# VHH binders against q84jc2: the designs that were tried, part 105

Target 1, 232 residues: q84jc2
Amino acid sequence: MSKMRNLVEEKFLEFYESWVIQLELYLHQLLIAHNNNTMSETELRHLISKLTTHHKAYYTAKWAAIREDVLAFFGSVWLNPLENACSWLTGWKPSMVFRMVDRLRKSRVVLVEAQVKKLEELRVKTKFDEQKIEREMERYQVAMADRKMVELARLGCHVGGESVMVVEAAVRGLSMGLEKMVKAADCVRLKTLKGILDILTPPQCVEFLAAAATFQVQLRRWGNRRHYVTHS
Key: E = the ipSAE of ESMFold2; O = the ipSAE of OpenDDE; V2 = 0.75 times the mean of E and O plus 0.25 times the DockQ between their complexes.

## First folded at step 7 (VHH)

Design l10 (framework vhh_8fcz_2)
Fold by ESMFold2-Fast, scan of step 7:
Structure l10 (fold): chain B 232 residues (1-232), chain A 126 residues (1-126)
Amino acid sequence: as target 1 above (232 residues)
Amino acid sequence: QVQLVESGGGLVQPGGSLRLSCAASGFTFSDYAMNWVRQPPGKGLEWVSGISGSGGSTTYADSVEGRFTIIRDNDKKMVYLQMTSLKTEDTAVYYCAKFPYSELWEYITSGSFDSEGQGTQVTVSS
């Protein structure tokens, strides 16, 4: 809506702060579970399900928000500068999670050959989907800088109500294009996450999710503690 | 200087109630999420419940959901675990825990951890 004051940013900031607090509580639960050799497979699967549901809740809220204002997710006010610097198309880069998976190979949790093969197949598919989205974003940026931007600049010179409607329709068109690309990137993220969890055993899933959540919480803490640039 | 002191454990009958307390000192209490974890006889540590720094968010293990309530008093620097409808399976040493973010990776990779308190014994006997 053209009359919206940036309520999307305010609502999502409130949502995200609660979401991160809950992620931290789940992280504590994962850390205890990781060190508990008596938990059943059913108990571990339930914990993994809680984390999966939590991540799905994030994307449900995000997709509702980007429908209203996708630009709020580029340079997000609920993220610190370090978190924003690490973003790829408004979120984590899907291929990054395979670095966490590689960590599992060097830890106490050993991957069998069948899992290694499936993870490599998933890595290839993820990288392909990632590159496809990057090409689409490049094409969007070129189109935006060329024809659509020239058209918007020209239309913005008119002072009538009709020209206002045409400019607003064009701006909405640009926003819808970005929304589709962000959703496409988020779909790759969700497919990658689900794919990894489907391949890993429950104890491996717990370790993977704990590593991912630890990195996310730690990145936020590092960014929030930043005082100055050091040259030493 | 950082200390967590658990209390309130004891012997109770099945179906009974008990309130555990955790007194915190040496850190900015409201900045940290607090947890209750337990160790039943002959078993590993089990996470029981967690509460955010503000108290606005809580989580519970399935085995205690609806029976236990975690609450905190930031002014008194206290965390409580209100236990109702106690079962024999709730018998354990209960620990109050916070996790330092700077050491989270070491916690994950070492496969071990230390509670900051001595714990409090809860025994549910039939």
Scores: ipSAE 0.096, ipTM 0.601, lowest interface PAE 6.7, mean pLDDT 81

Design l11 (framework vhh_8fcz_2; at its last look DockQ between E and O 0.01; V2 from the best seeds 0.00; counts 0 for: pae O 12.8 > 2, placed apart)
Fold by OpenDDE, look of step 8:
Structure l11 (fold): chain B 232 residues (1-232), chain A 126 residues (1-126)
Amino acid sequence: as target 1 above (232 residues)
Amino acid sequence: QVQLVESGGGLVQPGGSLRLSCAASGFTFSDYAMNWVRQPPGKGLEWVSGISGSGGSTTYADSVEGRFTIIRDNDKKMVYLQMTSLKTEDTAVYYCARFPYSELWEYITSGSFDYEGQGTQVTVSS
């Protein structure tokens, strides 16, 4: 039996499938740009801007969706099990992107000392922000066993329309906390991405974005091969 | 388990000096680069200085370059931050943090800081 999906899940699934397809197209362009040293700085900046806009679009859609049902993202039916396993608070872990930067370092890319220092500072900040969010999540999860949740559990044992309404209201209240945490995590993601792009040169940005997109696309491909996923 | 214990903070006037210490335990100290980071009031965490596992390489934030000196003693499992010419903007809680690599420039873009200490307060005020 297939899992019944709610409207938010269905809509976001459709969005995400389209978004990933577009990401793959951009990846192709990034790879071409990386391999073709004839592109001007202006052209590279334009390509970077397109990618940035694409990512912004994702979070715009995500934030709209989580207002309706944040719980849909704590399951993420649009992701395969491998993608889900690698998910941190409904998305990529911000500190993970520094692995992409490491790839740059191991490649032909030369980072000047000033860039290295700035990246180090950004990494520290990112890690600190992640930990702060994780502590809040832990606090929230522990609080789930408080008096309010006990009352909710008791109400859930009763059959009746009024009881169902009370339970739903309580669940909505709980969801507000989750939404705040998800948004906070997304802010860290966006700040980290922006920070990296501000430190790197246009050619370096292209390589970084190519690495990031490659990772995302390959993770999805690997996961799909391991676990056959049908979305339609 | 990994333990990092900072000490040496205090109140000092502008232009003054302080020496921070960090005692490390629970891991092979010489295999890890060590760092100092700080959190100014109302601001996020910022990197201050790092030193390689062997102590052969050091690096500093621009804001502290020429004023601060990081050193380590692998026999004692200690890392130090000598601060001179202190400014009001140096006011912060200072933390000691480790990196999972012994070479400073190798880990700077790929590693993650690990700090578990409570930090030490440094206040620079007239």
Scores: ipSAE 0.000, ipTM 0.239, lowest interface PAE 12.8, mean pLDDT 84
Fold by ESMFold2-Fast, scan of step 7:
Order: structure tokens, then C-alpha cells, then sequence
Structure l11 (fold): chain B 232 residues (1-232), chain A 126 residues (1-126)
């Protein structure tokens, strides 16, 4: 329903704005922690846990929202056009986080050979899972061109209560398939993030999370600033 | 020029309270999150608390959660740290800090922070 969809978009916009603001505060804490070599492992693990919990809260809210209206997440109103252009199945592309990992190879906290090997194994596994999801999406998109879907699209050209109801029911059916694919993609994201954090030491986790949050915040800022500069 | 001026520090007994103030100038105050950070004697910088530009979100280090409250007044361009139940381990020079978007990557790679303020000393001792 259009009213329900508008409400989902409004609620998630409010949630997401607060979530990003909180991420920026955690980023500032990570930046200070990254440059403090006197913090204990316990203190660093508590900070890493705060970030992990924050990301899990995002997926908890997202999965509740997509249960009501998954289409709100395709071309999201809470993301600027640059953020939307960079999205892969309603979020970050899992393999892209390894660019943040590559930065650690040149950092002050050096990766050991065993970690490099495990990260490469995780990268290969992540790309495999990613491609599996992409094949699923391709099959879904091909199904949009089948005879049944073409017939439903034809019905949508008519004005009237009965044709409107048929189109709405068809859209809801398609939404169920999209919800499953979005959740599958989010599971790959969460497994990739957990895998990286399991391989890294606590100081390396702090640097990785700081780099990832910096890129996310800067991407949002670049998109917002370029839009303002173009129109102002 | 960006300026941050901290005040309100002093000597206090364990269990006491202090309120720190930071006066900001030279930038659009409400556009930036503000932070309190501290440096105990002989240790590195420790992040204490942060507050969003609007004041709608706050975050605290585990060691100060429930004891400290960060507040801001955007009209006065002030950020405050209300400290209660002070402990000897809270002894430090306290700084207020902001992190410009243009410098975030350099903070990760350079390994050092230049805060604009001179800090305010808090000493918790009997």
C-alpha cells in the first residue's frame, strides 16, 4: 500500500539519519583510539563491539523495514544520488571492503603472513558468494520478461479498481523475491565483515573500521557537496 | 581561524563534580560534532565523549558512562562536559576537539592529532 510505503520510507529516513550521525561519533572515537598505543586489548575489543553492534542495529532495522516494503530500498530516498549509484543490491558491495583491508598493508600496524593468507581466502570466498547472488538477481530480472509478467504489465494500463488490485498483488509477489535476495546479500556483507574482524588484531580492527567509516562518511559528504555546488 | 577555548578544570576530591566548558569560534558550530578527549599523565589521548551537531546524539567512553554528560548550546557556540562521581583515574588534561571531513583520512595516516585548544587540567586527589 502507498500509505504504508510512504510511512516505511519516512521512518527509515529518520532512523538512517540518526544512524549515520552516530557512526560519525564512533568514527571520532576510533580515530583517537587508533592513535593511542596505551589502550588495553579489552578496551579495544569493547570499542570494536560498539561498532559491530551499531552495524547489526542497521540490519535489524533494515530487515524489519524490507518486510513491510522492500522497494523502498531500491533507489532509497535517505541516500543521495552518489550513494545510490554506488550501491549493490541495496547496500555496499561486499568485495569492496577489501580495499580498506589493502590500506592496512601500508599502515603502522603491519599484517603478518598468516593474516594475509586468511584475508585472501576470505576475499575469494566473498567474491564467490557475491557472484552467486548476482546470478540469482539475473534470473529474477529474466523472469520479469516472461509471458506472465508481460501479461500483468498489459493489465496495468487499464484504469479501474480490479486492474489496480491485480497490479498491486503482483508487485507484492515480486517484493517477496526481492526481500529474499536483499537478505541474502546482507548475510554476505555481515559474514565478510565478521570474517575480516576475526582475522585482524584489535588495533588492526580499529584502523579497518575507521577507514571504512571514513569512506562511508566522505562518500555521503561528496555526494551532498557536489549536488549543492551544482545547484548553488 | 578555528579556535576552541577550554575552561572549568581544577582540583577536586574523589566523588566530586566539575563542569568543563569549551567556547568555539571560526566555523559553523552546528555543522560539526564536538568531542571531549583527555590525556592522563604519561599516557596517550583517550576519547571521552561526543555529541552530534544538533545535540540529538551523544556517545560516551565505557569508563565515564553514567558519570559524565556532554551538552551543547549552539546559540552560544558552547560545548560542556558535566562530570560527576569523579575518580583519581579521571585526572588528565581535557581538550575539546572537532574533526573536519577534509582531514579524516590524514588523521588515520599521520598518527597525530592537533586539537585547536590548550586544554583544561582536571586533578582528582585527596
Amino acid sequence: as target 1 above (232 residues)
Amino acid sequence: QVQLVESGGGLVQPGGSLRLSCAASGFTFSDYAMNWVRQPPGKGLEWVSGISGSGGSTTYADSVEGRFTIIRDNDKKMVYLQMTSLKTEDTAVYYCARFPYSELWEYITSGSFDYEGQGTQVTVSS
Scores: ipSAE 0.639, ipTM 0.875, lowest interface PAE 1.6, mean pLDDT 85
Fold by ESMFold2, look of step 8:
Structure l11 (fold): chain B 232 residues (1-232), chain A 126 residues (1-126)
Amino acid sequence: as target 1 above (232 residues)
Amino acid sequence: QVQLVESGGGLVQPGGSLRLSCAASGFTFSDYAMNWVRQPPGKGLEWVSGISGSGGSTTYADSVEGRFTIIRDNDKKMVYLQMTSLKTEDTAVYYCARFPYSELWEYITSGSFDYEGQGTQVTVSS
């Protein structure tokens, strides 16, 4: 559990709670659509579009929030402990979504050979993009360590307002680099989601989205969060 | 013992209005999103509308948006569906429904939906 909350973190937590509540309503619609043959292909595609738009809205709000303060998302209070324990650069590893696809393939989803091949190609590409981000993060960490070492040496020699300005500049530099990396990871997540939905048929997309929404709704239900308010 | 009791159905002419009610008992009502689903004659279930546990969020099927309104009263443990501008295509048995969190994966895997109430018949005809 985080010891402190800031205004950016608190605002995003309120957004996230509303976002998950709306996801649950979409989940119920997906469950009825999945278990009944009452919707045309056009109607199914519209429902799928609502879900993809909802996921895009999550990232749009997140990217706006990280422009203000990316550090609010490291050890974030808006995720329950299970979600935090699985974090990879402030979120789920993009490639872990394929475990859900594999589960669905073993249960009810029947995939043709062409779909299986395309999903495997996408899985490999997603893993490659993850590794690229990890390599870029290491390069950033090395560059930041060099900058931090110079700034720490200056702090050791100075006392007063100049030391505060150097610390603030170092934090801003760290925040800019972390923002870039978090956004890159989110882009891989979104591209992977869209790639899966492009490969699956509309009924298969409905089942996949229902499984994904169920996973997120249940993770939220298992966790509890307290709202912290900062006052002056 | 969980109970959902639907009422307020009837025979209505096209363009008419009707208000459906659902009385809930046997569970913590405000913890669950509630839904209206319907089954037209000879067809499978069709999702109509949903409302969050607090009542702060609602969603509607495209076919009913602008004509139907879902509301809930957590103090009385009631869900309502205000229906206006009714069409013959709205003829169905209407059920209120919840999806217990422990059953979500079973819903996906088995493909089954078990009605908790007996529903209320809405018939729109000349």
Scores: ipSAE 0.725, ipTM 0.911, lowest interface PAE 1.0, mean pLDDT 79
ESMFold2 (binder alone), look of step 8: mean pLDDT 86; pTM 0.880

Design l2 (framework vhh_8fcz_2)
Fold by ESMFold2-Fast, scan of step 7:
Structure l2 (fold): chain B 232 residues (1-232), chain A 126 residues (1-126)
Amino acid sequence: as target 1 above (232 residues)
Amino acid sequence: QVQLVESGGGLVQPGGSLRLSCAASGFTFSDYAMNWVRQPPGKGLEWVSGISGSGGSTTYADSVEGRFTIIRDNDKKMVYLQMTSLKTEDTAVYYCAKPSYSELWEYITSGSFDYEGQGTQVTVSS
């Protein structure tokens, strides 16, 4: 089990490092596009498509990995301590992106009243879905403290064929439950991202994606610098 | 403090090749991704290509994909852009650029690039 876990962690670490490097390169393209008023709508839509495809690649890789070892995503070795501290159910908290959208309202991005209304409706829906998942996590935590689960944990202290199989089946069930919750959280993330991009114009999408990528890259840079200073 | 010096531009006929060079100083070169951006006459800045700090990842604009190659030499603190099959539409001043970021407390959606050099002129014409 430990060996399988280590392999999943190492494989996803390699994937994630490459994925973040590519995200930073896309961020540079977004920043140039944002400051260039000569790009056509077709060119902007193509750039937005590259970013959405990149994010979909992340969730494709993540879902394959959590199927093998969901616990690798709780306290991830490919994230620095600051990134882990800011994590909500193995990723970014969906409602956080609306802070970025609110800042865009005061920038060169001209949001019309109809867009502001749709974004507010989406924000409320996102917070509702987020709270629903938090309640499910609370129920999961309570179930872990259930008398039956405590008894199964005690059986794990007594080596024996029949008892070992029962404990292993229970642990598999718990992992499947966590996988379901992580996927539910990721679905809220993807719906929120798609919802925002569907409401915004292509130039506004570029500004939003640049803001989101900048925050992600800066958070990683900040955490990595602090770790280096502490240990060097 | 940050200094970027571009060279290698010139006049070339359509279908020709050029290699641009960028000498960097004033920062830890291998810690930063580097970019090539260009400004055609009468137009705004257009992103051309990017390369990660290690050189392990590259990205290209669709208009240059398959024709241009970005390379870096971290020991010499150099970035290169190898251009082939040049078209009249590639005529521009080319700049080597390092990303510039704002602090998280003052979130900025429009970060900028440091391109302190004068750039290098590429003209594709008969």
Scores: ipSAE 0.035, ipTM 0.580, lowest interface PAE 7.6, mean pLDDT 81

Design l3 (framework vhh_8fcz_2)
Fold by ESMFold2-Fast, scan of step 7:
Structure l3 (fold): chain B 232 residues (1-232), chain A 126 residues (1-126)
Amino acid sequence: as target 1 above (232 residues)
Amino acid sequence: QVQLVESGGGLVQPGGSLRLSCAASGFTFSDYAMNWVRQPPGKGLEWVSGISGSGGSTTYADSVEGRFTIIRDNDKKMVYLQMTSLKTEDTAVYYCAKFPYDELWEYITSGSFDYEGQGTQVTVSS
């Protein structure tokens, strides 16, 4: 029950706290840009590029960390309980962002029919990729109850060098499988994000990124506030 | 009630320096990131710089990076913008801004952003 932080958890906690603080500062910039009708397309694209670079930095750090300890990302110590409860395979559920896209239909800058069609095609593709990963995760979890895994658990009850080595090899194999699935999920996240930004105009991209960052920042604040009020 | 009072603006020659100050009251200052935004003549709002509640993280618009420095003093409830190597393009009314976290969704959906300070005029000319 009591979990000691390992080096990977400590390093990523430090990284994530800095990363989310920087995201909040970018959110403020996006909110101001959203209300500015005199910004050039070049200026808006530069701002969008800052946000995409920031997200790429997150996945660069994450993938380096999961190579060392993927299990640190299941029940992450850098996330509050609410953020963890809303997590799907160590991050946001890709299809969730289309709820934010639906809000753009109500914005002052309306989506044209061609954009609506491309977004629907992307939504369908994203849900398909998402469900494919879910089936792989279900098969992985079922394999944990397989006779082979039960035998490995039985062997782990013997504190002998041979049994320890076999159990360690099995745990390494499980971690490699989880790493592959987390990377697959992250690839769907990145493809979905890029796909949306490629379909939207720069002003619509700013509004979308502001909505996404607002959700992430608000979820963190709500979770932190609840912990203080209900558990203190 | 949230109050933000900017000061320190004025007329300065290109290449000159100014330090803007913002005095905050009516909220728990260290819990909020603070921003400097500006409105040049004939243009909309431009974000200039931001600083986290603790002061541990800062970010700048590309146009001011390396020339401007944002700092805060949480004990005095002050945020500052140190401006150096000023250019004619820096001429604007500068506002100190705090975003109400509880109303971020409303701000995005309403399509509006309201200033919380009165602003301070910076004019860079000879």
Scores: ipSAE 0.253, ipTM 0.691, lowest interface PAE 4.9, mean pLDDT 83

Design l4 (framework vhh_8fcz_2)
Fold by ESMFold2-Fast, scan of step 7:
Structure l4 (fold): chain B 232 residues (1-232), chain A 126 residues (1-126)
Amino acid sequence: as target 1 above (232 residues)
Amino acid sequence: QVQLVESGGGLVQPGGSLRLSCAASGFTFSDYAMNWVRQPPGKGLEWVSGISGSGGSTTYADSVEGRFTIIRDNDKKMVYLQMTSLKTEDTAVYYCAKFPYSEIWEYITSGSFDYEGQGTQVTVSS
């Protein structure tokens, strides 16, 4: 079986390519802002707002697309193999962003004790929410094997219109369950991102968003240039 | 060696126009987004405008939107900033910038960067 791009995949590919190009341009703005000690809090908040609006645009487009074809987001054609290998339920794993926060702590930006406590509380909650989703996905996969897989295996021995209708119904059921799981995972992502930005000062938000955008842009570049050597 | 050489700055009256140029060498120019940043007297660096590697996407700081246009010529390895309706607040040293993604985390943590150009002075006075 070969995977061909459908209309949903083609539309989201066009959207994602332009979205990543714009993210790279915002990254450059963040890098300059990070090194500007005279930038006002209002100016920094405006830049942070541009980035949060940009991420909200991504989830708006994604949720519209998954309503039509959630399976397009499993093994996405707009992502290279390295990006796909690093995906957790069609996107970044929420708890991983706390590693970027840890790097921020070791930079020239200093976190106060109250921020450290709130970030730790958020980290624990994010881990809990991730594990809850993972348990739901496991239950979903087990239920699929017990009912729909057995039904599909039985029908695989017989070719006819009835077989096609039952397979389509099973795929629709699978898609509905996956859509719910993907939206749940995206809600954890958005809550984690908002939580971090609410805890950090505007200069710290700029550094955090620069780190996150850098990782996303770099991961795409590394995957597109498979011979790229990295030292970690 | 990556080199960026800015030119085209000078003294101009408010409401006037200037075209800044940036000559790039030492890298595959069309693979990289390019930026214009500026440093006004007594202030830190301010991002002004960016253009994608293909030239298909541009973005501008709110303070310059509608007045400045960023252009690139990939065949000539040039980036331009067309500045119109200049204001006294536009007075700054203007830099052409290509950001290296390798070691970018070191840039974020140390506050230094290697691919900023040498700059061109723009003075808007009446």
Scores: ipSAE 0.140, ipTM 0.625, lowest interface PAE 6.3, mean pLDDT 82

Design l5 (framework vhh_8fcz_2)
Fold by ESMFold2-Fast, scan of step 7:
Structure l5 (fold): chain B 232 residues (1-232), chain A 126 residues (1-126)
Amino acid sequence: as target 1 above (232 residues)
Amino acid sequence: QVQLVESGGGLVQPGGSLRLSCAASGFTFSDYAMNWVRQPPGKGLEWVSGISGSGGSTTYADSVEGRFTIIRDNDKKMVYLQMTSLKTEDTAVYYCAKFPYSELWEHITSGSFDYEGQGTQVTVSS
């Protein structure tokens, strides 16, 4: 692995810290909006758009970074141990957001039967997509134990231009396989988020996004309190 | 123990300027993002602006963007709101607020803010 890998990790760490700080500022705006009965639908939609754009910025930065070094996202240095323990394929598990949706059923925001049905349909599809990716990861892990990979590891013991090139090409192939799986998982995350926001009314979207952002910010605070992490 | 004290409000003519101040105590000031929120007569609370703990990031409500600037001085434990090009619709009681970090899920998701100060009145009128 090259020095460029470490630079990518450093750049994403700095990006992520700033991204979470900005998420907290948007969370504050969501909380005030949630308690304001005079906001127009247009104003609420603009706020929801800010959060949507913020999440898109995260995936834009992430996909650029994984193109350079996908392994940086497995056991990420910008996440504390608690955040890492809660990760599924380099991020939040898509079906987990339906726990936030379940809170909406028990809160001040009332879901109509048509919304409940669409959310359950989305939950089932999301779980199916998760299982499909988990099967792909299983196949990837089996392929790592493949006879060809074992033979390539042995070839790495023989110093020579051709053997080194073959091993490097194989490692690049493995990294590309992981990149495709991470992008597939991120696509499920984005489709699930979009699906929920498309089903919910603007006030319900504000409450959902506030709940999700609160959990993310609090998980980071809890992990940082229980383990020393460099602040900034 | 958390204390926020707002000042700097007053009566100004449309197009005028004011600088609001908030003095904070009882918590590690630089670890928390700070916000300005306002309550116009007969309306609910409106979020106005936010600034990160370091001061490196700011956000503004669309209605005030380009006219208001949020600033903080961590050494003095102060947050400020510089208001320019004031409009009659900016008339409100302005509050300084921080995010209420609670471990109780229900309290966190209730949508409340910690704003313990009395606020500072801004009236824009000729």
Scores: ipSAE 0.125, ipTM 0.618, lowest interface PAE 5.9, mean pLDDT 82

